# Miniprotein binders against E3 ubiquitin-protein ligase makorin (MKRN): the designs that were tried, part 38

Target 1, 323 residues: E3 ubiquitin-protein ligase makorin (MKRN), of Arabidopsis thaliana (Mouse-ear cress) (q6ids6)
Amino acid sequence: MSDRILCKFFVHGSCLKGENCEFSHDSKDPPNNVCTFYQKRICLYGSRCRYDHVRAASNLPLSSDSESLDRSISTTPSRHLQQQGDNNDGDKSSNVYCIHPREYPICSFAAAGDCPRGNQCPHMHGDLCNTCGKKCLHPFRPEEREEHTKECEKKQKHIEALKQSQDIECSVCLDRILSKATPGERKFGLLTECDHPFCIQCIRNWRSSAPVSGMDVNSTLRACPICRKLSYFVVPSVVWYSSPEEKKEIIDIYKAKLRSIDCKHFNFGNGNCPFGASCFYKHAYSDGHLEEVVLRHLGSQEGETVITDSIRLSEFLGGLQIF
Key: E = the ipSAE of ESMFold2; O = the ipSAE of OpenDDE; V2 = 0.75 times the mean of E and O plus 0.25 times the DockQ between their complexes.

## First folded at step 17 (miniprotein)

Design n7 (from z8 with T8I; at its last look DockQ between E and O 0.83; V2 from the best seeds 0.74)
Fold by OpenDDE base, look of step 17:
Structure n7 (fold): chain B 323 residues (1-323), chain A 81 residues (1-81)
Amino acid sequence: as target 1 above (323 residues)
Amino acid sequence: SKVKIVVIVEGDPEELKRIARSLRFLARKLNLKVEVTIETDGTTITVKVEGSPEEVEWFRMLLEILAKKYGAQVTVVEIES
């Protein structure tokens, strides 16, 4: 039977390692009640510890030299001297402040990477984060472990997305967008309706071009320079997307950011926004009340009121002014 | 109707090589009949574009963006209709 030690954190519902735990999560395995802090000589609970203070028996091989020294120590009856010494030994109850394990700080060196003191460190080492490889997970603070794991995974996903984005070239200028000399130009201009990559400068310059003669300016400038699909938005991004879902996430985050910015043309109800209820910017009054979005029923002839989420016409132009 | 334009782009020889590379790429992507010649001095490129009025103008707009980005000067010399 493999002596799998039951995970103490699993017993308390605080193990975030799941199936990757080095300790058993089978409730049938014997509870390892041994105080690991006492084994390290760092248990501050002393005799009030909920865990067994067992020292690792140094298996020094007891050399079996069984010399049978039969010394018959004669039991001389020591006298009953009843000295009533009133030793008022003031019980210096050493208030061993039992610091809760949750209040112990983790070793900052182990949390940053490797601790130079290793297993001899007088500080508590955190658990290993599988994403960053650091001993930064506090053993007794499940909330901080969850927060770290969520932030660490988000950060790792962003690093991987940045790595994949390094080789993406602009469809106009053929520069690797993230390798541009000017840091401010190291941005993609994402088009909503196609997957042609542009640097932010080339797509802005296209949107600001003046077509000569007879071309509909609006359709031309909103068309993709490569495939002519109309995209009303240009979304700035520091990363290129690997999936349609990631593209949607980038667009939705950008739209949410624009919706948090007050529309200068609406001007808290004192102005007239040429985009009306179709503005990307916030149409809030001075009291914080939002303009009612009058959903224009575009009556299709077939009687289905497609509630076109009014693609806010500022979805058209707002991509130009934020830069 | 088909239109043909001749465009001269003047600038730095290394920047003109970059413009010429981009124009040749765009011509292939847009399926346009475009000839891009770097002149012997390297300070000038000649760009001949043949297509519909819309296709020619579309390509001219892309050329203007590239020229402006690299600080090159654009001159439209000939328009044949």
Scores: ipSAE 0.744, ipTM 0.946, lowest interface PAE 0.5, mean pLDDT 77
Fold by ESMFold2, look of step 17:
Parts: C-alpha cells; structure tokens; sequence
Structure n7 (fold): chain B 323 residues (1-323), chain A 81 residues (1-81)
C-alpha cells in the first residue's frame, strides 16, 4: 500500500529539503532509515552514522532509535556530507546507505595543523603524524598515509642534516660554510675520494689556480688540497653527510642531474673523454645509444675483451671501457 | 731538495687574522714547516715556508687562494735553495 519512508530529519525538525525531499514528511509513514552496513556488521561510523543502527528483527516498525535520535548525532553525519550528494543518492529509492569509510573526509584545518573549532569540531580529525605533529593521517586511506610518511620523513631528514651541518668548517678558510652571507656561498664542495670539507668557493678557486712550472696541472688541481687524493668532480651540496651512505646519495643525485647533459669530451663518440666511466655526463652517440660499459677483471688485463652484459652505464657496478 | 721561501701578505688587519689562522691550520694538516708572524702594525703577515719545491708551491697556492678571498696582496720576497 504505502512504500514511502518517513524522513528521519523531518521527525526531528532538521530536514532542509522541504517538499523536495525524497522521503515522507507524513508522520504516519513508516521509518526505514536503517544502515545496511550495520546490518552486515561493517559500519565504521557508529553513533556518528546518519542512519539508524537497529537490530535485525525482520520487521519494519517505528523504533525508539528512530524517535530518540539525538539532533547532534544526526547533524554530525549530515555536516560531513554534501547535501547535493544525498539528493542524488536518495532519488527514487526507499533505502539509504552509509558513506564508505575511504570517502569520509577529515577536517582540513586539523590536517593543516590547527583547527579553530578545537575539541568541539564536529568533523573527524585525522590520526596524528608523530613526525610533523599534524592530525593529517586518514584512518582508512593507507596509500595517503604511506605517501605522507615518506615525504614527511624525507623533509625531516633534510632538516636534521642541515642542523648537523651548521658547525662544519672549510678545511682551507676555516669559515663555517653555512654561516656565509649568500646562498651561493652556503654550499659545500664535496670530493668523491675523501671526506675533507670545503666551501664551494675555496675548492673551485683551488681548481682554477695556476701552478708554477714543474707541477702537472691536472694531477695537482684535481687533488684534495689536504690529502692529495684525486677527485675528478666537485659535487656541490647544501648539506654535509654523517655517513658514507649519505655521501653516496648526495653524489648519485648530482650525477643523475649531469647525466642528462651531453659530455663535451665524448662528443657523441667522436672524441675521447679523459674521465671514462668516472664521468658524470652523458656518453651518448648521435642516435641516442649509450656508450656500453664492458665488464672485465680490474687490476690486470687477461685475454680478449668480452662483453658479458650489455646494460646501461647506470645499471653496472663499476666501470670499464671498450677497446 | 729543500727550499725556503718568505712571503709577505698585506691587507686589512681583521682579514689578516683570518688568513694567519688558516695558514697555521694548513701547516699542521700538511705537516709542513711554516712560520706565520703578524707584524706589529697588523697590516702585514710574514710567512716562512720550508720544504721540497713541490710542498712549498702547494702551500703558496693555498696562501694565494686565501689572499684572493680576503683581498690581500701577496709578494714573494726570498727564495733559498
């Protein structure tokens, strides 16, 4: 006979749709605002759900939950939901459903670090990120939690590296490198083969020096001024490292940036690079094919050269040249 | 194979103090016989370096870097074999 379902918000005086409501505003019509997820024991909203959580009694009578629903509870779920979405969902339907847990938003103010409504906020606050101290971790979106954790820890690692770098002095001028006046001066010049710190100005000036006669320019200027170990490249960095692993990471990032630039000495295969496999620049032929690194025994040349694997330079451990 | 060199560095007194500290540090790190004297007027440093020709040239190049950085003038006064 009658299949209209009583509007629960009408009963409590909070329906905003009026005569456009998809549900009955006739108090004689039966209520059926039951949460289907609760019936399946999978509703995650509990008392904040806009639908009634009633026991499965196989009847559709008016229940005390329907008549006793607190307006605060009813308005909380509605406050998190767009009114337009509810209209689209309820059209031509006698049933309504809970919002899926992944689709329930968290308070954007709390996620940004400060909610002006504080403890009285009706919206769900995210879980606390212990690294940044913001309530930004969505309880039901693990991919977003993982992404934030990775980026947040990366940012904190960089900040910590900057703090640990503050007192490091240049081995030539003894100035604290990060206390210099300009951003361009606040850089280390890393040498790949030793751990002596230099400001970028001092090590670049060393490499542009003019030794008097009697000294080989390349072996002198590419050597560390302190320990004389040869390093073909100076790697600029705004932070210093605390471990060999961090040093390698800094070098690899810089090498990757230079790999996109064609090596002048290699000249697309028409020249010879004096740095060979140690070169940070791209060794590509005119057709884009990369120079192959031939794996062979280091320290002595045995027999003929054999290519055991043809892999890009960046995928090999160590470097060799083709004869 | 030992040479002795005397180098005069002239400049602003505050910058010369920085240069002198750096030269003394470098002498220790390079294990090189170097004497650094800030003269009474504070506008001159006398640097005496003793070692092989290569060691002396190496130190002179470092001294030149520091002098250039701080706007000081460098004059090599004596070279003894």
Amino acid sequence: as target 1 above (323 residues)
Amino acid sequence: SKVKIVVIVEGDPEELKRIARSLRFLARKLNLKVEVTIETDGTTITVKVEGSPEEVEWFRMLLEILAKKYGAQVTVVEIES
Scores: ipSAE 0.662, ipTM 0.911, lowest interface PAE 0.9, mean pLDDT 72
ESMFold2 (binder alone), look of step 17: mean pLDDT 78; pTM 0.723

Design n8 (from z8 with P53E; at its last look DockQ between E and O 0.77; V2 from the best seeds 0.73)
Fold by ESMFold2, look of step 17:
Structure n8 (fold): chain B 323 residues (1-323), chain A 81 residues (1-81)
Amino acid sequence: as target 1 above (323 residues)
Amino acid sequence: SKVKIVVTVEGDPEELKRIARSLRFLARKLNLKVEVTIETDGTTITVKVEGSEEEVEWFRMLLEILAKKYGAQVTVVEIES
């Protein structure tokens, strides 16, 4: 890898890692040896550090090293100065270790939100996460920063959805759905085709009702009790939605869970599912391949194709005359 | 065709208050003529429903799921066409 940093110990003939060294043994690679942890006085490698220990402030007399004029042409060779200037502090003789910045731990107290030592803490504090307000982002582990950011935003989105759901009442019993006694009762029953809220108990009881014998059971029990729009499935959820996008996400998560379960009505291609393309269960044949969903076209003589409905192959072939 | 039914719901007074509230709300949402009366003993409510055959049966199904939820007994007292 040509972007590797040159190994300090290899250059000085003291690298014991050989072929397994994490730094470059190609002298063409750039040396960037400044130890960030030494500058913060938290380097643990001491004299064995592969990074240079340089101080942020200098008490060096400026008169000796502040010469601005370059010695361009001289008949007398100039003397080498500062031959031993590298790593010239007493830390060379101490047990202070210097580890790769990526491997240095962050303060767990600061990461949890409150470090009692504040700015006097001897441990590195993480960068602030603007989402949760904690100093938990490791400065040198970008993969951990990315992982935290994604998970933290997901958690905050869920908390906000839960807050928005607290006052929503069932359209049948008028109870606040999230104030019910048990966790199993604290669920919404979403209908895909309308936005009327129901507690899971009320909508399931509706769908388990025994309607008058003259009524079509499937179309009656699948209708919303309030607006009569048909929804083939009830989707349980611990949160309500505030947008169509959030509703779709809730439904998609539930569909993914059900897609692992074989549909008893499809029966591996030997039966006919009354829910068709709207079915959430797996429609797989005995060999494991999935039923194809065929979209209906409105016309073949247009410059464009208009798709108004999805239709399963079984619906297409199930006794309908197709032109 | 217009139908009238009279239904009594018997149960715990606190649960009947909840049922009555829900029935009045549903009647308004469904735009259906419904009269809900909590009887003097507080253990019975009388529900009078008037509308089309389908509307009355739809409301009766809702009434029955509410009664089941709160452990109340439903009795159809009268049906008029």
Scores: ipSAE 0.666, ipTM 0.913, lowest interface PAE 0.9, mean pLDDT 73
Fold by OpenDDE base, look of step 17:
Structure n8 (fold): chain B 323 residues (1-323), chain A 81 residues (1-81)
Amino acid sequence: as target 1 above (323 residues)
Amino acid sequence: SKVKIVVTVEGDPEELKRIARSLRFLARKLNLKVEVTIETDGTTITVKVEGSEEEVEWFRMLLEILAKKYGAQVTVVEIES
């Protein structure tokens, strides 16, 4: 018989420990219906508890001294005294306020790390989060467990991305970008079309340079200083990316942020934006109505009018507004 | 046509060592013929660049960014076309 006790949280689909659970996730194992709160003498449900109130039998070795004292104590037929005592013992029905387990707070010390009272703590300890190592998962609030796990994994991924970003040097100045003296300069300038790392200062200085020769200023300033690929857009980031998908996520978050900012040139419809519908910034009127994106028919040579949705010319021209 | 420029960069000796390291790195990355000499006083670096007009100008722009970052002064001493 497997001495493994079935995980109560697995039975409810709320076990976040998965294969690392100390309890069985085999539905064939016996359900542990024992009330752990009653074992700790802290069960507030009393007799209404849906869990078995079994005390751990103290295996005190019963010394087997079976002295067979056969004392035949006699049958005396004690009398029927019918005393009708009207003891109105007022049933002090102790309203044992059965607090629902969902309403119990978890121990703040265990949720922050280690509880100094350990297993003797009168408060309920949360379950261990595998990501942060803290007993912060509420046993009876699956929604708070899911929210914590999602936020904790997101934070951990960000910490790992920051750690990998520490060794990235600027392709121009060779400084470790995140180790720069000035905190405001501890940013990457991501180029959309290549993976050459730059500090935000070096790429801004490149974009503000003045070529003296008859070079096309726009093409030169939008080119990567190393590989000459044109990147119209420079994304400021506190992290360097490990994958193309993570790079896209950083770019899309930044584009979404710019789209939330009202365009100063559009000025709620009172101005003229030189970028028109292609602007990175929000073109909203004073009533909050958005400027209608006139879909430009890009005539492909093959006569199919691909109504390309809002490929804002900003996706083509976006290099100019990074100042 | 090949162009050659000679540029001096004047500034703090420790900042000029940083500029010189960056310029030598950029020259290798861009596959440009660049010579970077730190003068004996350590207060000047001489930079010789040979290439197309576009390559020379591209490298000059990078040099000016580095000089500006470190508070160094750039002087074009010679241009041969």
Scores: ipSAE 0.759, ipTM 0.952, lowest interface PAE 0.5, mean pLDDT 77
ESMFold2 (binder alone), look of step 17: mean pLDDT 80; pTM 0.748

Design n9 (at its last look DockQ between E and O 0.89; V2 from the best seeds 0.75)
Fold by ESMFold2, look of step 17:
Structure n9 (fold): chain B 323 residues (1-323), chain A 83 residues (1-83)
Amino acid sequence: as target 1 above (323 residues)
Amino acid sequence: SKVKIVVIVEGDPEELKRIARSLRFLARKLNLKVEVTIETDGTTITVKVEGSEEEVEWFRMLLEILAKKYGAQVTVVEIEIKE
């Protein structure tokens, strides 16, 4: 049996004590779920702590079965022990002040990706994020852990989508779309009804052209320049898709973004939008409430009732906003 | 019915090479009879397009987009209608 338990901070390179640590820095010693803050009388979690509260005694060997006795002691705040401290035990005196575990910072170097001190760092290192490989997950701030994991996975998926999009060329100008000079130029213009790739500049210029042959402007300009399938909207995206499901996701995100923007034609109820209920933009009045979609009941001589949506006159020329 | 158009595109030699490459690609994709000739001075290209009125206008619109993108000037110099 061993008198010492492996130091969790030593194993993760965050032990502040180094050679002065009261726990073993020998990797052969057994690890345990013992709360190191409780051992130093600075754990404020009490019964809510996820680690075992076991008290070490200098003249008694640690028993593997003693943890149940210390759990009753774990209900006592460390502040109360400070009131009883008229002894010369240097270990107890050196840790008389209590710090809430959530307030203890993690090493900023480890959290940024690489701590130059490694296992000799005196600061607590965060838990490893498996997605980014950084020791940035604070052990006692679950809300921060959740937010990092969510955003980190989102960022990694985006980076991989960018890598998959690198070789895609515009079907008009043949330029590799993601190799263009500025971020505004590094955008695809997606068409909902076909899979031909365009840079945003070329497809917008197509949509703003003026045919001279008497061709119908709307059916010509809203058609794909390559396959002639009609797509009423152009969806800008910084990434291309690998599947129909990813395409739908890109389109849905764009539509959701537009619904957060006030429609300039609706103008808070002071104007008329030519698209009415079909508009992607927000139709909100000055007080913030949304325009209602009015269902109209149409009677018939046969006693059938027909319900139609209120539809404004649509115009696709001149000042039309192209997606 | 059938229309033949001849278009002159003038501009920077390097940009004209890009335009010519794109026009040849588009001609194949649209299955159009198009002849693209880069002239010896390198500052002009001659584009001959033959097809229906709609097909020729469609291609001309794409040519205008490319010319605008690369700062080139477009001049239609011949239009023939074949019966």
Scores: ipSAE 0.684, ipTM 0.918, lowest interface PAE 0.8, mean pLDDT 72
Fold by OpenDDE base, look of step 17:
Structure n9 (fold): chain B 323 residues (1-323), chain A 83 residues (1-83)
Amino acid sequence: as target 1 above (323 residues)
Amino acid sequence: SKVKIVVIVEGDPEELKRIARSLRFLARKLNLKVEVTIETDGTTITVKVEGSEEEVEWFRMLLEILAKKYGAQVTVVEIEIKE
């Protein structure tokens, strides 16, 4: 006889452990529906508990003293009183509204960290999140588990990225960027086209420099101070990236943020933005309608549709210290 | 043509040590002929830069960024153009 106790969660179709469940998922195994909290006299659900409120049978050894007392007591035939007691035993079918397991709250203390009541807690403890070490995963709400896991992994990845970023020095001032005295200066200035680290202040100061000699100002100021690769914009970041994909994500988040800011030059359609459709900022009218990107096909005579993106956003980015 | 400049940077002795460290690092990274001397009083550093006009100007711009950051004053005292 397999001493495997049927999974209470499986019986309710709510077991997320599948084959890794410590309890049987064979419907042939006896349902141990007994409330362990009721056996401990700590069940807060009372008659609304999803589990059977059976007391542990005290295995008192039945002493087998089978004394056969045969007492034959006899006769008397007493009378027929037909009292029609209308025992309207209204069968109070106590609709034991078993609260569905999905509606049970988890222990807030266990979800926050440690429950001071431990195994004597009358509340259901959540499952352990492997990322945060907290018993915060609701056993019967897979959607809340998935949401928590996704957000918890994202937070952990951010903490790890911050740890790796602590030792990154600015290529100009040699300060550990995240250790700068002024909190506002504890930012990286990411360049799109190279991986040279700069503090936001040093790269802003470079972009605001005035070359005296016959150097092309625009190419010089947009060049990386170390490798001379051109980057049209600087992305402020609180983290340094470990991969090209993470760098792209930081840049794309920043571009998305800029696209949420109304363009001062477009001015809700009352102005003229010199960047047109190439603008990093939102071109929305006062009604919230977006400017339609009219791709001006300048037909060259030779049939090549040169998409003259007229003024490359690059030409004007030298003037917009929009940090 | 090669250009040689001599730049004096004046400021706080501890900030000038930081500037001098950064300038020596940048000179190595840019492969530039740069000499950085901290004067005996510690209140002045002498920076000699030799290279093309572009290389000298590029390094001067970096020096000005560092000086401005640390509150130091920059004075170009010598410019020599070698044909």
Scores: ipSAE 0.732, ipTM 0.943, lowest interface PAE 0.5, mean pLDDT 77
ESMFold2 (binder alone), look of step 17: mean pLDDT 78; pTM 0.736

